VHH binders against Ni-sirohydrochlorin a,c-diamide reductive cyclase complex, component CfbD (cfbD). Designs and how they scored, part 3

Target 1, 370 residues: Ni-sirohydrochlorin a,c-diamide reductive cyclase complex, component CfbD (cfbD), of Methanosarcina acetivorans (q8tjz8)
Amino acid sequence: MTQKEISIIHPRPSSIVAALYTLRDLNVDVAILHGPPGCSFKHARLLEEDGIHVVTTGLDENGFVFGGHDRLVEVINKSIELFNPKILGVVGTCASMIIGEEMHDAVLEANPDIPVIEVEVHAGYHNNTRGVLFALESALDAGIIDRKEFERQEYLLIKATEVEKRFGAASKEYLAPSRGDLKYKVAKRLIELLKEGKKGLVIMNAKKETGYMFADITLAVSEVAAALGKKENLVNMANIDPELGLPRVRQHAQYIMRDFIAHGVEIHEIIGGMDEYPIAGEKVSELIKEKYSDYDFAVITGVPHAIPMENLQHMELISITNGPRQVLPLKEMGHEHVLVEIDLHPKTLGVSEIVESEFGATLREVAKEA
Key: E = the ipSAE of ESMFold2; O = the ipSAE of OpenDDE; V2 = 0.75 times the mean of E and O plus 0.25 times the DockQ between their complexes.

## First folded at step 1 (VHH)

Design A4 (framework vhh_7aqx_2)
Fold by ESMFold2-Fast, scan of step 1:
Structure A4 (fold): chain B 370 residues (1-370), chain A 125 residues (1-125)
Amino acid sequence: as target 1 above (370 residues)
Amino acid sequence: QVQLQESGGGLVQAGGSLRLSCTTSGRTFSSYAFSWFRQAPGEEREFVGAITSSGGSTDYADSVKGRFTISRDNAKNTFYLQMNSLKTEDTAVYYCAAGRKYYGSLSRPYEYDYWGQGTQVTVSS
């Protein structure tokens, strides 16, 4: 695996960071980073906003050489006292060859009455995918997930890498985020299609927390169509199966589904779990071939390049992505109308409800002029 | 943290069988993919076969497919290469390899983290 392939799955520069986000997805309440200060995760604030406390043993040279075990026992006991976690994670970082034994011995000595997921992430591993799989294997060993779910996650990581590699997610050239005038022009075009009585598919194929913002586009399109008396011309699809995925990923799907219901928005087709964005395109293609081949346009949000162009060639495509580097590859695939949402991560991390998108806001504004 | 040690090599007649073993040390045996590579004198190391960390998938070089079988025994921290219908061209030093390869081709040697010292297999006519 190359750095480019690693960055496509997880843009963070460390297998440690990938392991921490995986522990978050497993609903670990507290993750302890065990290692020297140089191995501490300085972006822990983002994870804390999403409901996982990140604590470090903060080993200086003396602690690492002469007191790592005792410090880890102390931090485990204090974390349990302070946070009363349901699941604890311990992540070894910048580790010597014996750090795994030290972590395990410390966990045994502390003897917590809760599950502990022990993740060994050695300093020599630069592979973000390995960080994810170290955490998942440790969760399997701790009994938090079963082998079937472990194998499903492993398969999805392979498929995510294949999709991104095939469709050029890390283009060397990229366009700046979509400007307001382009969003305005595309919003006017979408309203025109609805007024003309064209039939449309609104497909959300989103990654985890980014789904909260992309879901707003589904809301806005449904609101505008309803106002125009055209709600029956839309079919909404989304990868928000509430029963699939790691616990936190299922929770995201559940919150998004709750908000769709609260707003009177019907999701006609569930195309998979939020973990399944790399393979949800197969289900979309089947549905279009069987039921929706006569549809005139599609609005595709999240990861549009994971949806095959087969059966989409006759449709007018409006695609909204979270990465400016995806714009050129999407246009090469045949997506002429390509928009980018900005500030996605800061506005969606730690939320539990749909949040306003720039395109959704623009569409609602333009509809008042219609 | 993983150490690998091969055993089971030796001399065998064409058409015969040998079973190679690779014993690993380390608490993470279940999370590692394992493979066998071989090197004939004057040639590059070539892929022979591999088994994924879950044990759910195996891959083999075309030259050995149907004749060789890779397997693992997690309880013994050991993985095996069962070699049947041996040919003179199977003569080589056989190396076991281990790595947390969850992505990409199992047949690429530079992607494995740990290697054994090798065991000689000689097939006489």
Scores: ipSAE 0.000, ipTM 0.172, lowest interface PAE 19.1, mean pLDDT 79

Design A8 (framework vhh_7aqx_2)
Fold by ESMFold2-Fast, scan of step 1:
Structure A8 (fold): chain B 370 residues (1-370), chain A 126 residues (1-126)
Amino acid sequence: as target 1 above (370 residues)
Amino acid sequence: QVQLQESGGGLVQAGGSLRLSCTTSGRTFSSYAFSWFRQAPGEEREFVGAITSSGGSTDYADSVKGRFTISRDNAKNTFYLQMNSLKTEDTAVYYCAASRLPYKGSWTSPRGYDYWGQGTQVTVSS
């Protein structure tokens, strides 16, 4: 990592860190960093919490001079013995590559009975997109994903970049995260809308693990509406297609869907996979135009700014996002009520079930007095 | 900087044998993996076999296992594909390839290779 990528006020992972998170999404059980110890240490701990073991060959001065081939073979064999992985990842760093060492040679000598995804992080690249692409190309080469899925992922990366670029250009500042007073007022407003018999859309357009917390908002709204005898006034939409996306992404959708079913919550419209959040908004707009144009309000969670305002302009919007930087741009787009859930990533890593949100908890409490 | 030159192709009858050679011009042999690929008319370029720069590991496509053997001679800067029990289905242009360092992680993918020969035709008659 560079100092720019370690910035305290705006932390951004390096290409190697992005590759590691992509390997996680591919359901790699063990990722071997072929290079010196300490590289990406903080992110390695977060990945461990999320069920992927990150180990290093720990190349010292001798390994840098003479190559780490034997060390990599040793670490591969020990990782298989200790962790019994279904898929192994090997990520080469610039330090391991400059000695003329061949990661592929070591992988073939170890000859494991499991798939191995070999990723080279290109020297000098400090771009998240490049790290993701290198890992996806390596997964394609290893037969873990096919060409069609690789092209879909590449398309989604382009679309995600466009969404982030539009959003960043719109904001020059941000507001502090929403606190109890604002969440309380918005919860009261939502209950008023339900009691008045207004028809509402509850739309979750969520990214990966953040879906576990945003799903709680759909759950809480459904619970409160049911208690008020108004469940039939709600349409729930979510990007939780259980068959789309990289293996770990599909697994998140499956767990969220399992919990919705267990709680008697119907998802009326599946708007895409969880990795399709940059484009799921197009499907939402189409559905509203075709079926739901007479609806009065919408609760939109996750990535509301990825949903076009076309056909939403007549609705009262309650939007819940995971970053304070998103508040002002969303208000400028016409989102009337904008709330922030804080600390989503730390609270959802390693989780396999719906996690309580602050707004969901607030809504449930306010409803007891309704 | 590596250049590759194939030789040894030609016409052979089914059941016969051919040995292909790939001569390399470059600074070092020890930091490369070497492979053979083939391409039949109208088909994609497919993996045949590979040998590590150390010579300690080999890998083969299922269609040629037990019939083809890859080997190398570092003193001559040459690696070989010994093709035995040839079948009409083995008819293709054969390419040698070299990877300086593992890149994109697979010996079986053409995308993993930095250097390619011009190809040599192998025709197996019935």
Scores: ipSAE 0.000, ipTM 0.155, lowest interface PAE 19.4, mean pLDDT 79

Design B12 (framework vhh_brivekimig_d4)
Fold by ESMFold2-Fast, scan of step 1:
Structure B12 (fold): chain B 370 residues (1-370), chain A 125 residues (1-125)
Amino acid sequence: as target 1 above (370 residues)
Amino acid sequence: EVQLVESGGGVVQPGGSLRLSCAASGFTFSSYGMSWVRQAPGKGPEWVSSISGSGGSTLYADSVKGRFTISRDNSKNTLYLQMNSLRPEDTALYYCAKGTYVRYGSKYTVSFDYSSQGTLVTVSS
């Protein structure tokens, strides 16, 4: 039973869900799920909010459709008529020889004037990485991405798996996200550091859409430092390279950068693309060693555990993450203050601008009392 | 309006063959999957076979696999069922159906927009 499918996507999405999010990142406008339902479509609503239409050839309540070639042709034609997509995805939800033959034959029969990415994925909660890779392989076959980008994505998946494996072994306990008091105490401490004239790094190492909320923390820190006359004491780093990543990933970076500029916030160091969060920590470490080794504290948002500790040990660390399981391992490694933003993914899907974070709002309020 | 007209039924000896035909009108035939469904005397309907609109994919009930062949001619708006190695248990009214094959649990049913009165197939000694 997967009781948290309705509100929590990222902890254990199925291979089908992983494929759908990959298609979204490829700027697929419509994804057709073909075959019997193999996953909960609670995620479809959130993907709809993010601008990808999810439609199905299956009967949801009364059984399964098998041998549905003509229904797939019909659904392809209707999807083109209703949504005028630029790229279409077709996802087989039950891997079998006849389903694969049906999908390919149906795409040939419909003969749309747009690219079609055909993906066969396994139903179930094992093999999320394969779901991503199947979608990327299909995009490569369809000419949507080139071999170089496919190999880069595969490398990043390997690195992401290594990062999660290290913390999976260390994270034996789960702590529910906390509200209020902890964020208040940490906000007060950050303002104290700024008032004392300490130099700080504000590092956003964020995954895709989560960057919209974590970017608000960079905004709030910059805003508060400005109010205290301490703008020159901060260096902002972010993994928002606007030219790296799948099309939707680049678009997220572009929107976040647009809003930073609109708010007068300078990003001093670009540490990679938004899909490069597993490896951006290496770039951060190099920059600290070469340019910022005399800094007193760091605010690290997104995926702090992907940043090596070698050059951070002398700094006071304020780490804000979206994963409660990372709290204890981060503290054990020397992260003094560890906070969690809750409901991050649902609040950031479908947005195209920076959205308010709980810590950012808390910091702004506490600063009024400074 | 959808119209389906079955033909080709009759009496045949065990081990014999029959070919059923279904002439379709009132819809774009090539855009829809078609099915054959049968109903034996005193029994409920049983799905037999389905074919995609293009004819590229076919599916058969286990009871007829290897003996029956479904096919279609889109230029003639006609669906066929070639029945070989007929057995007494194949005796039934055979219906042509516009629509998809649906699986519900261990049962196979046909969700169809329309079907006709059927054609009788009797397999007797």
Scores: ipSAE 0.000, ipTM 0.151, lowest interface PAE 15.6, mean pLDDT 78

Design B16 (framework vhh_brivekimig_d4)
Fold by ESMFold2-Fast, scan of step 1:
Structure B16 (fold): chain B 370 residues (1-370), chain A 124 residues (1-124)
Amino acid sequence: as target 1 above (370 residues)
Amino acid sequence: EVQLVESGGGVVQPGGSLRLSCAASGFTFSSYGMSWVRQAPGKGPEWVSSISGSGSDTLYADSVKGRFTISRDNSKNTLYLQMNSLRPEDTALYYCARDLWSGYYTGRDAFDISSQGTLVTVSS
């Protein structure tokens, strides 16, 4: 996979794609695209890898003239027969909307015994936030989520936008991805801190599937500290509350926690759910002030810029993020060591276990020299 | 009655090429997405490639991407698979398959497979 291919198939490049990924997060088993597909088959294939089946009604010129009602009924019935889904999603495109057909009439005629989430979105200029909101509102209307969870998700979208706007204003520059000797030098520094008996916080503030790779950094640090007889000098924090978030988001947290337990890694502080990365920094700050103010360093992975600098300024910071554009702004905020994990998206979609990170691998290798 | 008839298989050396054909009858060919699926002895079916009814969209399994090309001629009701740079692991019985309904599905389990297939053997 090239960088251009990764950019093109990013999970939220359009309203239709954003809606489909939101349906995935809601644990929809089958999503039907009604009309000519507004998104490419590549997005459907990535969703298939994540356990959601994507089918289309494949409207042609005859469908535009005579309507797609009968075809949608047929596809609904066939999807139920083939996949026996617990929840069905139907996503309308601009083409099906033009002919004036109502997806709801087809759903009523098919009369499935399962919940159906009906989402109407348009292809057009990319607006991923609107696609998420449309899918969430449709899930609320279908009774899949309640009003409280809808309002929580809306609040988190607002907070995510605020974090990105605040952070983005800090710099317009970007650096080449950190590869090779920088990761080696930072790994050596971390081992020096551990050997000197310094106390460290390992904080994972991860967004959804990226948690599978960032969790490997927590694993690697714990492994190396244990080998040095310094495991008691570490406190691990992570936003992997298994009871918070949309169903698939909770499942990611559960799989990551399962693997931490399997590897004998303790997470001392749960700082929120995986969808709470924009607000988890508040709890981190509170915990540091109350319990960990005498700690010497911190390793922060995922979304480090969402964690306030208050209470971190006296610590030596090692920050690992997934975007090279985040490097300069993080350094301007006071982060001494800033590393980038590359290719996170293609390595974390469709996985259900912790996957190796470049920094984790580097740290494990450097530790053999210690 | 829906009928699919595959042809073009045979024995070929590694690095060679073959072109498979599938002649379709008994349904409106242009209204259905089509796929190629292969099955090696003792293994389950493996999806290889799909093409939309109009031919505007194609998908490939990672194992064949860059080596195989799927195409269709709706005027002749025929599906094709051009296979280049063949490897011993490409040895399998190859089936063409119609999507379950008018439209398409990108998953490997959503096919009407009722044909005999065509055998491809890549031997050194």
Scores: ipSAE 0.000, ipTM 0.330, lowest interface PAE 11.2, mean pLDDT 80

Design B21 (framework vhh_brivekimig_d4; at its last look DockQ between E and O 0.06; V2 from the best seeds 0.00; counts 0 for: pae E 8.4 > 2, placed apart)
Fold by OpenDDE, look of step 2:
Structure B21 (fold): chain B 370 residues (1-370), chain A 125 residues (1-125)
Amino acid sequence: as target 1 above (370 residues)
Amino acid sequence: EVQLVESGGGVVQPGGSLRLSCAASGFTFSSYGMSWVRQAPGKGPEWVSSISGSGSDTLYADSVKGRFTISRDNSKNTLYLQMNSLRPEDTALYYCAAEYDFWSGYSDELTYDYSSQGTLVTVSS
C-alpha cells in the first residue's frame, strides 16, 4: 500500500521521524538511526534536547554497497557503553531499506541485555503514521507496552483523525490558512469579561508537548484575573493526567502540572491525559453540565474543536489553536474568538517547562494598561 | 499487512453512474474511518468522501456532494462509492484509503493509507 497525504506537496515529518518521536514517547533512552549521518538530523537534535540520545550508524557509500551490519552492531555496543540505556531503539532509514539491511540480525549479534525496539521504516511512506504504528507494534512485541495500551493508542489515533475530519482542518476539502483574530483585541475582550465579573472556564485540551505553550495561556489568564481580583471567577481545566499515556507523555503532564503549581495556578479539573485530546471534550461537557453550566465564557486552548459544542453554546468562546487552517472550522462551530499560535509545535519540541505564548504575553501586556 | 483493492472503475459518459468497491484486509476494518481519494492526471490527490467506522457518519467534498454516496459493509470488509451524475472532471484514479493521523493536532493535514493500484474512472463523451 502506498501511504499518501492529501496535500503531498506539503512537507511533514517522515515516518522515520514519527518512529523516533514514538520511541521518545516510549521513553527510549537511545535511538539508533541505521542510515546516513544526516538522516533526520534536525529532528534528531530536537529529540536530543528532549533527552533521547539519537545516534547514527553513519552509512556511507561503502555501506550502501556492502551493507552496514557490522557498523550497526558496533553502534549498538557503543551506545550501550556510552549511555547505558534501559531501552534501545533501532530505526531503519531509506538507505537501510534500499540496501536490504536485516537490522534484526545485527541486534541478535550484538545481543544486548536490554529490550530493543526495532523499527523497520523508511521515509518513503507518505503516511508518517506508519512510523508510529511500527514503533508501537515493535514495542508491544518487546514487552515495553501491553496490548491494552497499544489498543488505547490506536483508538486515540482513530478518534483524533475523526475529530480532524469532522471538525478540524480536514473537515473541508480546502481551508485557507488564517492567523485568526487579533490577539490584542481578544485580550482586551477577555479583560473586559473579567472586569465585568463574568465567570470563565479556562480549558486546556492540548496534544502532548504542545501543552507547554498552551499552559502559558492558562497561566496568563490566571495572572490577569488575579491582578483584577477576579481569580475566583475562573475554573481551570487541563488534560494533564499524569497517569495516562506513554511514559514521555505522562512526563509532559507531570512537568506542566509542576509548573502550574510553581506559579500558584490550581487546576480544578483534570479532563484527561495529554494524548486524550480527541476525547477530553466528553469530560468537559459532563463537567459543564454538572458543575459549570452558569459560566459565561471559556478560553479553550490546544484542540478546541474536539470539545463538543452542546454545552458551550451559551458561552462566549475564546479559542487558541496552533493550526491556521483551524480558524474557519472553529468559527463555523460558533467560537467567537479564534487565535492562532504560530509555529507552536516547533517551539515546544525539546522543552520541559512552560513556554511563553504570544497570546499569553499579549494578555499580560494589555493587562498592564488596564 | 494492510491491503486495499479497488474495483468498479471504467469508462462512462457524462451523466452516467458507476459504483466503486474497495476490499479491505489486514486490519480491523470496522474500527477505521475510510475514505475515497482520487487523483486526476497532472493533479495531486483529492479527497472525495469519508465514512466513519460504523458507517453512521459520512462526509463529502463539495465537488461531489449530492452526486456521490459513500457506504460500507463491515461484514464484508468492503467500502463502496456510488457515483451518479458523473462529469468529465470526475475522471481520475480512485483510491480507497484508511484514515488515521498521528500528527493530528500538529498538522492540518490528514494522512491516509492508500492502495497501490486504484481504479480508473473515465468520464468522456
Scores: ipSAE 0.020, ipTM 0.346, lowest interface PAE 4.9, mean pLDDT 88
Fold by ESMFold2, look of step 2:
Structure B21 (fold): chain B 370 residues (1-370), chain A 125 residues (1-125)
Amino acid sequence: as target 1 above (370 residues)
Amino acid sequence: EVQLVESGGGVVQPGGSLRLSCAASGFTFSSYGMSWVRQAPGKGPEWVSSISGSGSDTLYADSVKGRFTISRDNSKNTLYLQMNSLRPEDTALYYCAAEYDFWSGYSDELTYDYSSQGTLVTVSS
């Protein structure tokens, strides 16, 4: 890491939680939290909805001194027997740091016939980037990813941090939440643009599983445009390259593209993988300059603040985020309309298909008035 | 200024019921997931229940499932916990907490866990 450290928050709750979500993206079947009961319990339960068995060794303070090793061996063996995992994760908490060598020794003693990703993290890190990097380094050591993929992920994390410092939550010391603009009013404006024969870009630049909801906006805009006889006025761009990303990230892209095909929606430009939201904006900007400079408006979903403004300056922008604190920064960048989707996390965990968005539903309903 | 103010605690007999309320101000209530957390005397905090910003999704600790019901009224900016079939081990300081419901990138991961001071629930005969 070559960026300014440390005291600014990153958009992850803690390093332990960030590591767990990275293990999910690697398609780890079972994650063992080596430490006291209740550590990261809420996120463990949320990850169970995403198909990962999260278990704990449940150590008390006595266990850390005398025998965390034996308990970990027991939990490893039982987890293999109960869940038959293809990949096992073991995450040491800050309380378990004093027994770190014994964690590895327990894995060696259990001698499982599957890859094990051993992650040593410290609770209380405010920089969630380090939790992701610890999990990725451990996956590299276990042979689950190669050095090329590790370096790609590290690069993407650096770029994501830069985006947030310039245009996101790290761009100000404090940002108040906002509901954004009224969805009904913006839906009416979008339909008006289509009826006037305006040409639009529909750009999905979504982060991983958030794409299941943001893709519904692409569907809804395409459906409304088709009903108005204006489908050819739209160009759809999306960061859903199915060959890029950690395994779960590639799977999301595959499912979303499958659903676009099933709904008869064409994606005219693939702008990157679903982990490339921090850098896909350069491809968007290049495409607009070379092919779409005469377009009138853009609907931008996911991480709109990662798209450079250079070639968007003359367009009317309708931007949809799930970050209530992102509204002011987007407005200051020049995004004329900013909408917020809430409850994204509960609605997209564990799903394998596009789910209806609030704006998509609003747009479809308003279109019936037309 | 963000405020979370609890009410509804008290003393009840085993098998009784209580309803806790948590009134929110100073933030957009519907944009936050809400949780109840309890802390029994001499023990660490124990997560009890969570509810999504819209109220559509709920999650419960095994120790309270089937006995407690979390709910919210976004028009009143109020979170509730209906506690039925109370047991002596439910005796604790109960507080509510607000946290961001989902991670949409770095800008949306600035989680602020606002919490209340807590209300005492005592289950004794």
Scores: ipSAE 0.012, ipTM 0.435, lowest interface PAE 8.4, mean pLDDT 82
Fold by ESMFold2-Fast, scan of step 1:
Structure B21 (fold): chain B 370 residues (1-370), chain A 125 residues (1-125)
Amino acid sequence: as target 1 above (370 residues)
Amino acid sequence: EVQLVESGGGVVQPGGSLRLSCAASGFTFSSYGMSWVRQAPGKGPEWVSSISGSGSDTLYADSVKGRFTISRDNSKNTLYLQMNSLRPEDTALYYCAAEYDFWSGYSDELTYDYSSQGTLVTVSS
C-alpha cells in the first residue's frame, strides 16, 4: 500500500492534537476536552504518560442537544478540586463547535483563580498550525507568554512548514524489509573512523522530549572516543539553550544539560533552543564554514533534514532519526548511514533524564570488543 | 508492496473472547509502532490501542483498558489484539494501522496510516 492507498479518516484531530501538545509545552497541568465521550484520542493517553491530566466533559445526547455549558463548569470545578493545577487548558472539540457552544462563558462562570488557556478548534481546520497558534494566542492573552515569545513561535511555525515541505517525509514510502544488523555495522564504522584519527562533529538537532534519547547518542560517542584516547577529535553541538522556548521546552534543555555535565560531556556549541530545530541548521552551517570545514565525519541526530547539505557534502554522515519515513529522504539528500531509533516517543514521554538509545547501547557494546 | 491484512473477527456473545491478527508485509515491521482502530456502524473511527515498535510499551483507550491486550511478534510481522469480556458496544470493523508516532514541525507524526480492509467483530446480545 502506498500513501495514496492509505487515508487519514479523522483530519480534524490534527488541530486538537496540536493544541494539546502546545498546552503541554506551556506547562498546563490539566487539559479539558469539551466534547462527547467518543472523542477519545491516542494523544490524550500519551499526554497522560507525559504527566498531564486529560479529562473530557463527556457530553451525552442531552448535552449535545442543549450545549454543554453546565457540564463544562462542573468539570472545570472538579478538575481544580482534584488536581490543584497551576494552569488549566480547555479545548473545544468538533461536538461543541457543531452546537455553537461558548466555552468562554463557562470559564467566566467557573471563575477559577488560575490562568486558563482556551482553545477553540473548528472541524474545518486541516492543518496543525491553527491549533498551535490559537493556543499560543490564548497563552499570550492569559499572560503566560509575552508578545516577543509569541512572535518567535509564529516565526518558528513558518520555518517548520518550509522545512517539512522541502525535506519532510510524512508522505514518503515505508521502509523496505531490513536485515536488522545496520546499527552494529554503523557502530563498527564509527569506531573505525575514531581509531583512524578522523575528526567528527556530533550534532543533536532535537525536538522536545526526543532530546532525552538522542542525547544518549552524544553521550555514547563521547564515552567511546574518550576510551580510545580520541576525545579531542570530537566537537559536540546541541540545540539545548536552557533559556529559550516555551516553559516545558526550556525544562527539557535544562535536564539534558544537567546530565551532560554530570557525565563530563562538553557541548562545544549551543546551536539554539529545542523549539528552534527548524532554524538551528543555519547556525550549524555557519559554524562548519567558519570553524569546522576540515572535519571528516558527522553524527547527526534528531532532525537531520533541517541541516543544510551545502557544508556537509565532503563528510561521511551518520544520521539517526526517530521517524522511519525519514530514511529514504535522508539517503536521497546524501546521508550515507541512516538509522532509526524506534520506541523513542513512548520511552521519552514523562522522563526528566537522558534515556538509553539502541544505537548508543550498540556503540558501547561494539567499543568493548575494539 | 506494503500490505496489512486483518483476520480473526467473527460473531461472539457478550462476555466472550476473540483474538484478532494483522499480518504485515512489504516494510520493516519492527520500525513501526502499530495500532488497532475500530469503526462501529454509523460512527467515525475510534482509536483502540497502540504498541511500540519493540513491543515494550502499550496504550489503551479507556473503553477497553483491562479487557483488551495488544501484542506483536516481530519475527512473524504480526500484530495481535486479544479481546476479553466483549460487550455489544465493541461491535465494529477493526483495522490495524502503522503509526508514525512522532512530531515533525507542522507534520503530526502521531497520525495513523491504516488499511481499508478491516475485520468484522459482532458481539450479539
Scores: ipSAE 0.474, ipTM 0.726, lowest interface PAE 2.7, mean pLDDT 82
ESMFold2 (binder alone), look of step 2: mean pLDDT 80; pTM 0.797

